# Designs tried in a protein design chat: miniprotein binders against q9bqp7. Part 183

Target 1, 240 residues: q9bqp7
Amino acid sequence: VPQNWFPIFNPERSDKPNASDPSVPLKIPLQRNVIPSVTRVLQQTMTKQQVFLLERWKQRMILELGEDGFKEYTSNVFLQGKRFHEALESILSPQETLKERDENLLKSGYIESVQHILKDVSGVRALESAVQHETLNYIGLLDCVAEYQGKLCVIDWKTSEKPKPFIQSTFDNPLQVVAYMGAMNHDTNYSFQVQCGLIVVAYKDGSPAHPHFMDAELCSQYWTKWLLRLEEYTEKKKNQ
Key: E = the ipSAE of ESMFold2; O = the ipSAE of OpenDDE; V2 = 0.75 times the mean of E and O plus 0.25 times the DockQ between their complexes.

## First folded at step 14 (miniprotein)

Design ye28
Fold by ESMFold2-Fast, scan of step 14:
Structure ye28 (fold): chain B 240 residues (1-240), chain A 94 residues (1-94)
Amino acid sequence: as target 1 above (240 residues)
Amino acid sequence: SREELWERIFELIEKGDKEEALRLLREYIEKYPDNPLALFIVADLLFDMGRPEEARKVLERAKELAKKTGDPDLIEYVEFLERLIERLLEELKK
């Protein structure tokens, strides 16, 4: 149980569109500051098992590919993920001019992989947008907020060459999603409420992406776990 | 406790006392047979200690248990180590 509990949802907000909502998706830039990001909190509070697995994976990859080969591999994975996110932002933007950008980014197995998911996405409200939880003192950059099958979701796009059918097997991704959700729900730059999450795992070979939907109940469960990780982070910083 | 034994195992691995870590890991597995990660760590240590044939056998068990528990991320790590062991064993044949 978290010592400093705070609610994920904001009772002053609704998931329904209102007159104050902008006609184009919000894109608040992420500003430099001393407040920790969601990814930093998660990286600094990894379990011993997570640290061990990542270190061994790195060691074994270096053994297989060499130092330079490993750096090239990780650089390519990062670049592919970045391009995938840029392509999705372009596709989901309602303006034709933006969709005309980077035709080459739209041509990938990852984009093919998510086509069936994109058919169910509408009412985009935010893209590549910064969130800040002023009370809990953390920031993040979320991928997308849109309706998925009629429900407003924080949507996180992931790239992979292997299916991840169970949410429990995902490396902190559910915690990342609910952290963004809680921040957005309490961020004055936004006026709406998000109660659902969606993690979409896209595949390089174009095979159908796996959507992992998180309803309000599941989000609340992961939110409690996120608060524990945030407390652990704060505790560690006090002890430095 | 389970958590104390688990933490002690990682302390030994960090200090490079691989033989003692293996001993405690085998004790852990006897008491808590539901953790495929423990089997994976045994295989990883055996491989690191130059015992690839033993590592292969333990890794097979880790893979079966990981599939049963529905841990696809661990299966990915298992299959990666499996490929490294196979290549080492192939090199040793030549």
Scores: ipSAE 0.233, ipTM 0.639, lowest interface PAE 3.6, mean pLDDT 82

Design ye29
Fold by ESMFold2-Fast, scan of step 14:
Structure ye29 (fold): chain B 240 residues (1-240), chain A 94 residues (1-94)
Amino acid sequence: as target 1 above (240 residues)
Amino acid sequence: SREELWERIFELIEKGDKEEALRLLREYIEKYPDNPLALFIVADLLFDMGRPEEARKVLERAKELAKKTGDPDLIEYVEILERLIERLLEELKK
């Protein structure tokens, strides 16, 4: 149980479209600050188990591929993820045309993988947009806020070379999603309420992406775990 | 408790006390036999200690249990270690 609990949802907000909402998705730039990001908090509060597995994976991959081979592999994985996010932002933005898009971004197996999910996505309200929790003092850059099957969601796009059919296999991704959600719900740059999350795991070979929908109850459960990680981060900073 | 034993195991691994970590891991597995990660850690430590034949046997059990529990990330770690063990065993035959 967290010592300093704070609610994820804002009772003063609604998930219904507002007349004041812009016709194009919001894209608030992330301003570099000493305020910790969601990614930093999660990275600095990994369990001993998570740290062990990450370190062993790195060591074993280096043994298999060599130092240079491992660097090339991780660089390629990073680049593929970046290109996938750029393609999704382009596809979901009403202001972009095919003439302004890199057609090679749209040809990837990852984009093929996610097509059936995109058919259920509408009412995009934010893309690659910064959020800040003004009370809990953390920041983040979320991928997308849109309606998925009629429900307003924080949507996080992930690439994977291996199938991820269970939410448990997505690591800290549920914590990342609810951290963004809680920040957005209390950020004065936004006027709406988000109560649901969606993690979409896309595959390089074009096999159908796995959607992991998180309803309000599940989001509340992960929010409590996120508060514990944030508390641990704050405590570690005090002791170092 | 389960959590205290689990934390102690990682503290021993971090200190480099691999033999004591293996002893506690075996104790942990006797009490909690359904955790494929514990079996994977045993296999990984055995590989580090130059005991690849024992590592292979434990890793096969970890792989079967990981597939049953549906942990694809653990399956990936298992497959990487499996390839390294087989490569080492092949080199030892030469």
Scores: ipSAE 0.522, ipTM 0.842, lowest interface PAE 1.8, mean pLDDT 85

Design ye3
Fold by ESMFold2-Fast, scan of step 14:
Structure ye3 (fold): chain B 240 residues (1-240), chain A 94 residues (1-94)
Amino acid sequence: as target 1 above (240 residues)
Amino acid sequence: SREELWERIFELIEKGDKEEALRLLREYIEKYPDNPLALFIVADLLFDMGRPEEARKVLERAKELAKKFGDPDLIEYVELLERLIERLLEELKK
């Protein structure tokens, strides 16, 4: 059990639309400082299993592709993910962030893959936006906050070919989502409450993306696990 | 406990005690037979130790179980190792 327990949800906030809510999605810039990011905390507290699988995957890929082939593969995966996120931000934003759209960004198999999910997404409140938990002292950059099938969610977009630990491949993704959720719910830059999460795994060949919906109860369970990872990070840093 | 045994296996792998890690992995698999990851790790260690024929047999079982439980990420890892094992076995035949 976490020693520094804090609630994920803020009882002073509502997930209902408010007249004072901004008409355009929020996009608060992430400022680097001594406060750890969600991704930093997760990276520094990987289990021995996760470390083993990631290192073995790298070694085996290098054996198959050669060092140059592996660098090309990982570069292409990174670029594909970046373009996918840029395309989604463009599609979901009413602002002209990418008004002169690159047709290649919009015609990717990954965008085809998520079309059926996007039909159920509306009421976008934040895109590529920074969050900070002022009490627990961590920061993050979330992909999207919007209604999915009528429920306000922190939405995380993933491509299937991105290098990652293979066992329970979404394990740290749920922790990332609830970490952003808890931060946003207690961040003074935001006024609303998020209680649900959604992880969307898109496929390069255009096959239908898999949505992994997280209701409030599941989010609360993963929040406890996130708090344990945050405590582990804090203890490791103090003991260095 | 299950968690303690699992962590101990990785500690042994990290220290390079691969034979002892294999022994504990086999004990783990007998106790918890519905874990395709454990079978995959056995196959990976056997490959790393220069035992590709044994690795192939175990990996086939890991693949079947991963497909049964619908773990596409593990299936991709299994198929990568499968290709490497087959390449090595072909070279050894020549």
Scores: ipSAE 0.609, ipTM 0.887, lowest interface PAE 1.2, mean pLDDT 84

Design ye30
Fold by ESMFold2-Fast, scan of step 14:
Structure ye30 (fold): chain B 240 residues (1-240), chain A 94 residues (1-94)
Amino acid sequence: as target 1 above (240 residues)
Amino acid sequence: SREELWERIFELIEKGDKEEALRLLREYIEKYPDNPLALFIVADLLFDMGRPEEARKVLERAKELAKKTGDPDLIEWVELLERLIERLLEELKK
């Protein structure tokens, strides 16, 4: 699927605030349906290299930790990520008091890690909100849409045990972000346009999080790659 | 091409043709000697085939190159495999 047939940005939308914008961040629930999610598309179209490395990592971790140890490790990683996202939603929600936000910020190393990034985040438009690309027929649940350093971004919060100082170290995360962006820009539940992305990698020990800002040009480049993954997914589905 | 050779290697690994995969990996490394991931895959396959002494030698080269590239995931994978190889070698001494 060519990018010129399905552009990431909607020419009929503006990224500037207008009177129709809601005062409370949107939180549209994700409804169960047969339409594929962004994460499913990406998981089903991993390269042979990615599949090999993931399976070998699992096997090697099981050798080191034992089966029960690996299950505990995986469960703990999942739970920590879930709690981190819940804390961020609470902090960024306008319903929280300043005192409550300060207490939440000090709860964990992950929250300490993102403190310097949160200072540059304002104008929250959406939190834990469902998006659907009506024409390309995929759905997703994005973390946050807000202004980062004055630019409206789809923001994706990640936890990591290892430093991720370069965007290429974040794997398919750029594809996930632009997929959400393209969906939101063409979803009738939203009236604004997002042209930038931000991947924030937070660290458990409180080390400063790495922000990976994606300008409109970079988002367009990753959008082309996302369209290829979506096409591959669709072709694989036809063969089932 | 580079991409075709790279994909063929993984196809062979999927089919369990580990010796042929190693042969093509060696060919790949000769053409592209600074790829630490290729060396890591060689070490991992050797470990999987019960050849930990050879795996250790190749992994040491992979470790040196991985540190120069600064790929934290690859460094982590190398260190994990290094620990497993050393554990196996210690057990084999018994």
Scores: ipSAE 0.607, ipTM 0.872, lowest interface PAE 1.4, mean pLDDT 85

Design ye31
Fold by ESMFold2-Fast, scan of step 14:
Structure ye31 (fold): chain B 240 residues (1-240), chain A 94 residues (1-94)
Amino acid sequence: as target 1 above (240 residues)
Amino acid sequence: SREELWERIFELIEKGDKEEALRLLREYIEKYPDNPLALFIVADLLFDMGRPEEARKVLERAKELAKKTGDPDLIDYVELLERLIERLLEELKK
């Protein structure tokens, strides 16, 4: 149990859209400073098991591909992920000029993979937007906030070369989603309440993406785990 | 007890005491036989110690258990190590 608990949901906010909400999705720029990001907190608080597996994977991949081959592989994976996110932002943005400019980004196996998910996405409220939790002192850059099957969700788009049919296969992704959710719910740049999460794992070969929906109860469970990781990070930083 | 033993195994691996880590891993597996990751770590250490034939046998057991328990992420690690072991064994035949 966390020593310094704080609620994920804001009782003063509603998940229902109202007339005062912007008609264009919000895109608050991320200005990184000394305040830790969600990804930094998670990277600095990995378990010994997670650290071991990551380091062994790197060592074994270097043995298979060589140092230059490994660098090329990781660079290609990174670039593919970046292009996928850029394409999704373009598709979900209502602006005609952006769609015309980025037409070439719309053609990939990853985009084919998510077509059936995108059919259920509407009411986009934020895209590639910064969140900050003023009380808990962390920041993040979320991918998307939109309605999925009628429920307002923090949506995180992931790329994978291998199937990830179980939420357990997505590692710290549920913690990342709820960290963004809690920050947004208490960030003065936003006026609405998000209570659900969605992790979408897209595949390079165009195979149907796996959606991992997180209801309010599941989000609350992962929020408690996120608070523990944040406390661990703060304690490690305090001890230099 | 389980958590303390698991923690101690990683401490030994970090210190480079691979033989003692293998001894504790075998003890762990006897007490907790449903963890395919423990078998994978045994295979990985054996490969790292230049014992690829023993690594291959243990890795096959890890693969079977991982498929049975539904651990797809571990299967990725298993398949990578399996390819490296087979390459090494093929080179040793030459």
Scores: ipSAE 0.532, ipTM 0.842, lowest interface PAE 1.7, mean pLDDT 85

Design ye32
Fold by ESMFold2-Fast, scan of step 14:
Structure ye32 (fold): chain B 240 residues (1-240), chain A 94 residues (1-94)
Amino acid sequence: as target 1 above (240 residues)
Amino acid sequence: SREELWERIFELIEKGDKEEALRLLREYIEKYPDNPLALFIVADLLFDMGRPEEARKVLERAKELAKKTGDPDLIQYVELLERLIERLLEELKK
């Protein structure tokens, strides 16, 4: 149980558009700060079980591929993920870049994988945008805030080579989503309220992406777990 | 408690006390038979200790339980270890 509980939702905000909302998606740059990021908090508060699994996976992959093969594998996974996020930002943004769109990037298997999800996405309000929880003192960079099937969501895009049909298979991703949500709901740079999350796992071969929708109740459950992780991080830092 | 026993097992693994970790894992599995991760950890430790035949048998049990409990994430770890065990067993046949 968290000792210093704080609500995920802001009672002073609405999830409906109003006259003060910007007409184009927000893209607030993330600035380096002493304030911890969501990803750092999660990495520094992994359970002994999570640490064991990560270290074993790494060692076993190195054993299978060799050190150079493993580095190439991880670099390729990172690059594919980066390109997928860049393509999605381009597709969802009304703004033109100085360079013309990369046709090859937009035709990737990952983009084909998410087509059925994208047709249900509209009303984009933020893309690759920084969030800060001013009271709980953490920051993050979220992928997207948009309506999915009529509900305003924090949307997190993931790439995978293997099927992940269950939300439990997305690791700490639900915690990451609700951490961004809580921060945005209390960040003065934003005026609206987000109550839902969506984790979309896209596949390299173009097979249909798996959407993991998180309603307000599920978000509240994961929010409590996020608060515990944040409290653990804060206490560990005090003892250094 | 269940959580205390689980944490103690990982402490032993981190310290390199693999035989004692296996002993506590077997005790854990007897008390809590529905955790496929516990079986996976046993298989992984046995592989690390040079006991691939025993590792393969336990890993098969871990795989079946993971399928029944709907843990697709663990199945990916299982398949990786499966490939490594089979590779090692083929080398040992030579």
Scores: ipSAE 0.588, ipTM 0.871, lowest interface PAE 1.4, mean pLDDT 85

Design ye33
Fold by ESMFold2-Fast, scan of step 14:
Structure ye33 (fold): chain B 240 residues (1-240), chain A 94 residues (1-94)
Amino acid sequence: as target 1 above (240 residues)
Amino acid sequence: SREELWERIFELIEKGDKEEALRLLREYIEKYPDNPLALFIVADLLFDMGRPEEARKVLERAKELAKKTGDPDLIMYVELLERLIERLLEELKK
């Protein structure tokens, strides 16, 4: 159990929409600060197993593709992921002109992959928006907050290439989602409560994306694990 | 404990003590036979040590168990290592 426990949910907030809520999705810009990001905390507290698997994957990929081939592969995966996120932000944004201008982004296999998920997404409240936990002192940039099948969720969009999925932080994805959730629930820039998470894995070949839904109980379990990672990060910094 | 043994295995791998890591991995697998990742690590270490025939045999077992558990990330690691082992074995035939 973490020594400095803090609740993930805020009892003063509701997940119900109200008339004072913005009609346009929030997009708070990320301000660079000395406060650690969710990604940095997770990267600095990887288990020996996670470090081993990532190191071996890199070594084996270099053996298969060569150093230049590996560099090209990782660059392409990064670019495809970036374009996928840009396309989703455009699709979920209420602006028609932006959707029209980004027509080429909407033709990827990844976008085809998520079509069935998007049919169940509505009530978008935030897109590419910064969150900060003032008490626990961490920041993050979340992809999306919207209703999925009637439940308000922090939604994280992931890309995967069959047969070679991009493996950075796959086992930490639930921790990333709940870290954003807890920050948003206690961030004064937001007024609503999020209790659910959704990780969507989209495929390059257009195969149907896999949704991984996280209910409130599951989010609470991963929140405890996130608090332990944050505690470990803080202790390592004291020893620096 | 299971967690202590698992942690020690990775410490040995990090230090480059691959033979000792293999000994502890064998002990771990005997006690916990349902972990496909442990079999994968054995195969990976054997490949790294220049023992591709042994690596192939262990990897086949890891692949079968991984398919039963439904871990797509582990299946990806298994298939990548399988391709490298087969390439090396074909090169040795030449």
Scores: ipSAE 0.585, ipTM 0.868, lowest interface PAE 1.4, mean pLDDT 84

Design ye34 (at its last look DockQ between E and O 0.82; V2 from the best seeds 0.73)
Fold by ESMFold2-Fast, scan of step 14:
Structure ye34 (fold): chain B 240 residues (1-240), chain A 94 residues (1-94)
Amino acid sequence: as target 1 above (240 residues)
Amino acid sequence: SREELWERIFELIEKGDKEEALRLLREYIEKYPDNPLALFIVADLLFDMGRPEEARKVLERAKELAKKTGDPDLIYYVELLERLIERLLEELKK
């Protein structure tokens, strides 16, 4: 149990559309701050098992690819992920551009993978937008807030290379989503309530992406785990 | 406890006490025989210590158990280490 428990959902907010809601998705810039980011909290509170596996993966990949090959591999993974997120932001933005890219250029690998998921996404309210939890003192940059199959979700887009997915802490992905959710629900820059999460894992070879939907109960369970990670981070900072 | 033994194993690995880590891992596996990650760590340490034939035998066991549990990250680690072990064993033949 977390020592400093705080609710994920805000009872003063509704997830229903309001007529005054902006038609253009919100994009609040992330400001540099002494307040820790979600990703920093998670990175600084990895278990010894997670640290071991990450370090061994790096060492083994360097043995397989060489140092230059490993740098090229990680650079390519980063660049592909960045381009994937940029393409999704463009696709989900309601603004029309006269110089929109050819549809076929946007349907390469990862974008092809998510097409069937995108069909069920509508009512986009935020894209690449900063969130801050003023009471719990953390910040984050979320990918997307939109309705998925009629339910308002914090949506996180992940890329995975074939034949194998990129090695990341699978447990931390749900924590990242609920951390953004809790922050947004208590951030004065936003007026709505989000109670569901969606992690979408897209594949480089274009095979169908896997959606991992998180209902309100599951989000509440992961929220408790996030609060424990945040508490651990705070304790570590005091001891330094 | 299970958690305490598991954490202690990683502390020994971080410290470079690989032989003692292997000893505790074998004790852990005797008590908890259905953990494919523990078998993988044994294989990884054996490889790191220059014992690829022993690493291969343990890794085969880890692979079978990982396939049964359906952990895709562990399967990825196993296959990566498998390729490196086979490469090293081929070099030793020649």
Scores: ipSAE 0.654, ipTM 0.896, lowest interface PAE 1.2, mean pLDDT 84
Fold by OpenDDE base, look of step 15:
Structure ye34 (fold): chain B 240 residues (1-240), chain A 94 residues (1-94)
Amino acid sequence: as target 1 above (240 residues)
Amino acid sequence: SREELWERIFELIEKGDKEEALRLLREYIEKYPDNPLALFIVADLLFDMGRPEEARKVLERAKELAKKTGDPDLIYYVELLERLIERLLEELKK
C-alpha cells in the first residue's frame, strides 16, 4: 500500500464536459523543471528483471548489427515513432491547421494500422499537452485526450514491430497512462477529468492496431502501482 | 523466496559469476520446469560461456514455451539469440 495515497480522480471536477469545451485541442508546453517526468520515474524504478532483459537485448543486438548498425537501428526506430506521432497530431488537429500537412507523413504502415481506431476517436480535447501533478510532484507529456467509443480517454499511441495483443505485453505503458490521467485530473490547466485510458499499439506493416482499453477500475488498480513506483523513485533520490 | 532467488541470479550475472548463476537457474528449473524466461536466460548464459550447442538445445525448449505463453518480447529475444547461436556455430565449423 502506498504511504502517500492520492486519488486518481478529482471529486471537484465533473465528468461531463462543461458546455465551454474549446473547439481547439489544448497544447500546453512542457516546462523543463527539476520535476521528474513520468518516463523518468518509470525508467528509474524498473525491476532488476526488466533492466536485465533490456541490457541483454542491447548487447545481443550489438552482436548482430554491430555498434554502428545498432545506432542506426535505434535512430530509425525513434524517427519512425516521432513521425507517427506528428502524423497523428496532424490528423487529430482541427482542419484549419491541416493546410501544412506533409502528405508524406500520412503514408506510413503505422497510420494505416490505426485507421480503424481513428474512426472511433472523436471530441479531441488535448494533443501533445503537458500535465503536472502539483501535489505528487511529477510531470508528463500526454499524446491525446479524446473520446474513444463515446468515453473520454487519455490515449497513448505506441509503435511496435511486434504484435502486442495483451495489455500485459505493454509493460509500463498502463502506468504511464494512469500517471497522465492522475496528473491531468489535478492540473489546474484542465477544467475536466478523465476516467478511462487507451493504449493503441500501431504496427509498421499496416496490420490492424491493438486497442487496450482501460476502464475506471483498471485505471485505479494501475494507479496504486504507479504511486508505489513514484514512492520508490522518491526514496532512491533521497539516498543519492 | 522466488523473488530473492531471482535477485541473487541477476546479481551473480552482473558480477560475471555465470557458473553459479547457471547452477541456481537449473535448481529453479527443476522446481519450475515450464518457465520460458528461466530457460532463455540459461541459453543466453551458455552462449556467453562459449557453449552454443548446449545453448541451442535449451533455447529450443524456451522457444516452444514462449510461443505457448504468447509473450511477444520473449519470443523476439529467443529468435535473436537463436540467430546469434546459429551464426556462432557456423563460424566454429570453419
Scores: ipSAE 0.716, ipTM 0.923, lowest interface PAE 0.7, mean pLDDT 91
Fold by ESMFold2, look of step 15:
Formats: structure tokens, C-alpha cells, sequence
Structure ye34 (fold): chain B 240 residues (1-240), chain A 94 residues (1-94)
């Protein structure tokens, strides 16, 4: 029960992009200000359970690998995620894909993992594009806006070394998606809005990725939870 | 309530009061026996407290329940802790 409720959808905005069809998806540059990012809000409002599990995981990994081994492991995981996102941006942007393509980016197990999902993706409208919620004052960088099986979605690409067949296994990822959605729907850089979300979990071994589709009703439910997290973040900042 | 007891357990762990946290966790598990995460946390605390044989036994039950629910994150945490427990038990035999 947020004290400062705000709608995820903008009733004054069309849910269909204009007939103007640019050949290049939108890529709004991230303009960092004092305004908090979606990821910072989520990191600063983790539950005590989430904090415990993260801290114990870190400690147990350090016991297993050593401090230097853990540092190398985490750096590699981050780099693989970054390369995966770069490859997807290249694949989904046909002008750049046709020329100067890095073949090594495209030959990962993660890319193999999402091939069956990409067959259902069309009408790409934005890639690696900044969003800002003008009223609630938060920012983010969304991965992709495109149609998935005919429905326009904010799509978030995730890498995982372990299966995540259910949306509940993605914990804060649905909040991230709806936060981007709400921001996009109230960002003057965008002339349209999005009512659905998609979380795609890709696997290093090339196993078929798990798509987690979020219809408008589910997005609204998670939006309420996002507003609570944003409110909690704001209250913590006031008390510091 | 269930939620208040759950939050209290993590507060005690944060404060370093492992014995009281363990007592509340056992109370929680008796009342809410369908939570494999609670069993994992018991095993994790026992490992930190230098009680690896007890931790191993609890972790076996946590693993069974975690596989039944199909929670890959919990299965991952359980398997990581299991490897560390086995390593410690081998060291103690020396």
C-alpha cells in the first residue's frame, strides 16, 4: 500500500507506435543526474533475507575459490553478461549487423540459448535506451523494446549458469522491468507506451532460454511492489 | 506472526546471536515445516558455529525439499555449502 501511488500506464499515450517507421531503433543516451537508478533503488531496498543470502554466497564462494579466485569469477561473469548484451544489440540492429559484425560475439552459448526466443521477436523500437520517469524521478537503461509474439514488450535479457524456469526465481527482475516500463511510459523521449514485459533467461551451455512473459495485469501487480521499494528508498534517504 | 518471526531470525543473525537465531529457526520449522530455506539457514549457521556433522544432516533434508520445489537458486546454495562442509570434515579427520 504505497502512500504516493502513480499509474504504470499513461492514459494520454497510445500503446501503438506511430506509423513513422525509422530504420534504426531508439537509443536514448543515459544522462546521469542526482536521480537514483532502478538498480540502485533495488540494491538499497533488499530484504534482510536477500542481504543474508548474498552475503553468505559471497563468503562461501571466497572460502571455495579464495579472494583472488572470487574476484576473477565475478569479473568473468560480468564480462560475459556485457558481451551477451552487446551481441543482442548487434543482432537486433540490422544496419550494424550487416557490416562490421564481430563473429566472436555471436558464437556464445548464451546466444544459442535465445535463438528460439529471437524468432518470436520483431518490430524492434528501442535498444540499450535510457528511460526517465519524469514525475517519480528515477532513471534506467532498458535492454530492448520489441514485439514478442505480437505484443510490444520491455524485454530484459539475463544470463544464468543455473535454470530459472519460473518468474519467481528471478526475484527483483520483474520489478526492474516494470520500473523501466513505467519510466518509458512517462518519458517525453518516447511517443508510445508499452503494456507488457518479458524476462528472458539465457544459459551458458546453449540450453533453451526461459521466457517469462508479463501481461498488463501482472505488470500492474509488480508495479505496486516497485512503488513500495521506491517509497522505502526515499524514506531511507530522508532519514540519513 | 510468520513474517515477524522470519524477520526476527535475520535480525539475530545480523547481530551475531547465532544460538538464539537457531532456537527461533527450530521453532519456525516446527510451525512451518514446508520451508527448505529455513533448513538451509540452520545448516549454514551450524557450519559457522563449528558443528559440521550436524550441518551435514540438516543440509541433506534441505536438499531433498529444495529439489522437490525445483528452486535452482536454493539448490545452488545447498550444493555450495555441502562442498564446504565435506572439505571441513575431511580436514578434521587429519
Amino acid sequence: as target 1 above (240 residues)
Amino acid sequence: SREELWERIFELIEKGDKEEALRLLREYIEKYPDNPLALFIVADLLFDMGRPEEARKVLERAKELAKKTGDPDLIYYVELLERLIERLLEELKK
Scores: ipSAE 0.691, ipTM 0.919, lowest interface PAE 0.9, mean pLDDT 85
ESMFold2 (binder alone), look of step 15: mean pLDDT 81; pTM 0.768

Design ye35
Fold by ESMFold2-Fast, scan of step 14:
Structure ye35 (fold): chain B 240 residues (1-240), chain A 94 residues (1-94)
Amino acid sequence: as target 1 above (240 residues)
Amino acid sequence: SREELWERIFELIEKGDKEEALRLLREYIEKYPDNPLALFIVADLLFDMGRPEEARKVLERAKELAKKTGDPDLILYVELLERLIERLLEELKK
């Protein structure tokens, strides 16, 4: 159990649309500061199992592709992921930002992969937007906040290549989502409540993306685990 | 306890004591046969130790359990190691 427990949901907020809500999705920029990001906290508190798996994956991929092949593969995956997020931001934004740069990805396998998910997404409230938990002192940059099948969700878009494994920390993805959720629910830049999460894994070959929906109860369970990781990070930082 | 045994296994792997890690992993699997990750780690260590035939057999069991439990991440690790084992076995035939 965390010693410094704090609630994920804000009882003073509603998840229902309000006529005063902005019609354009929010995009708060990340500010440079000493406050740790969600990704830094998670990277600094990996378990021995997580470290082992990451290091083995790297070693095995290098063995299969060679050192130069591995570098090319990881650089390409990073670039494709970046372009995929830019394309999604453009598609979901009524202002059609980034249209020219992501045009080549508009009909790519990743975009085809998410089409059936996008049909169930509406009421976009935030895109590529900074969140800060002012009490717990952490920051993050979330991908998207929108309604999925009528439920307001923090949505995290992930890419995966079927013929070549790119191992993302799937066990940390739920923690990342709830960390953003808890921050947003207590961030004065936002006025609404998010109680659900959605992790969408898109595939390069265009096969249907896998949605992993997290209801309020599941989010609360992962929130407790996130608080433990944040506590561990804080203790490790004191000892450095 | 289960958690203490699991943590000790990774400590041994980190120190490079592969034989002792393998021994404790086999004890772990006897007590907790439902963990496909434990079987994967056995196969991975056997591969590292130049024992690809044994690695292949254990990995096949890991793959079966991973598919049954619906662990898509572990399946990707399994398939990568499977390809490497087959490459090594082919090289050894030469």
Scores: ipSAE 0.605, ipTM 0.882, lowest interface PAE 1.2, mean pLDDT 85

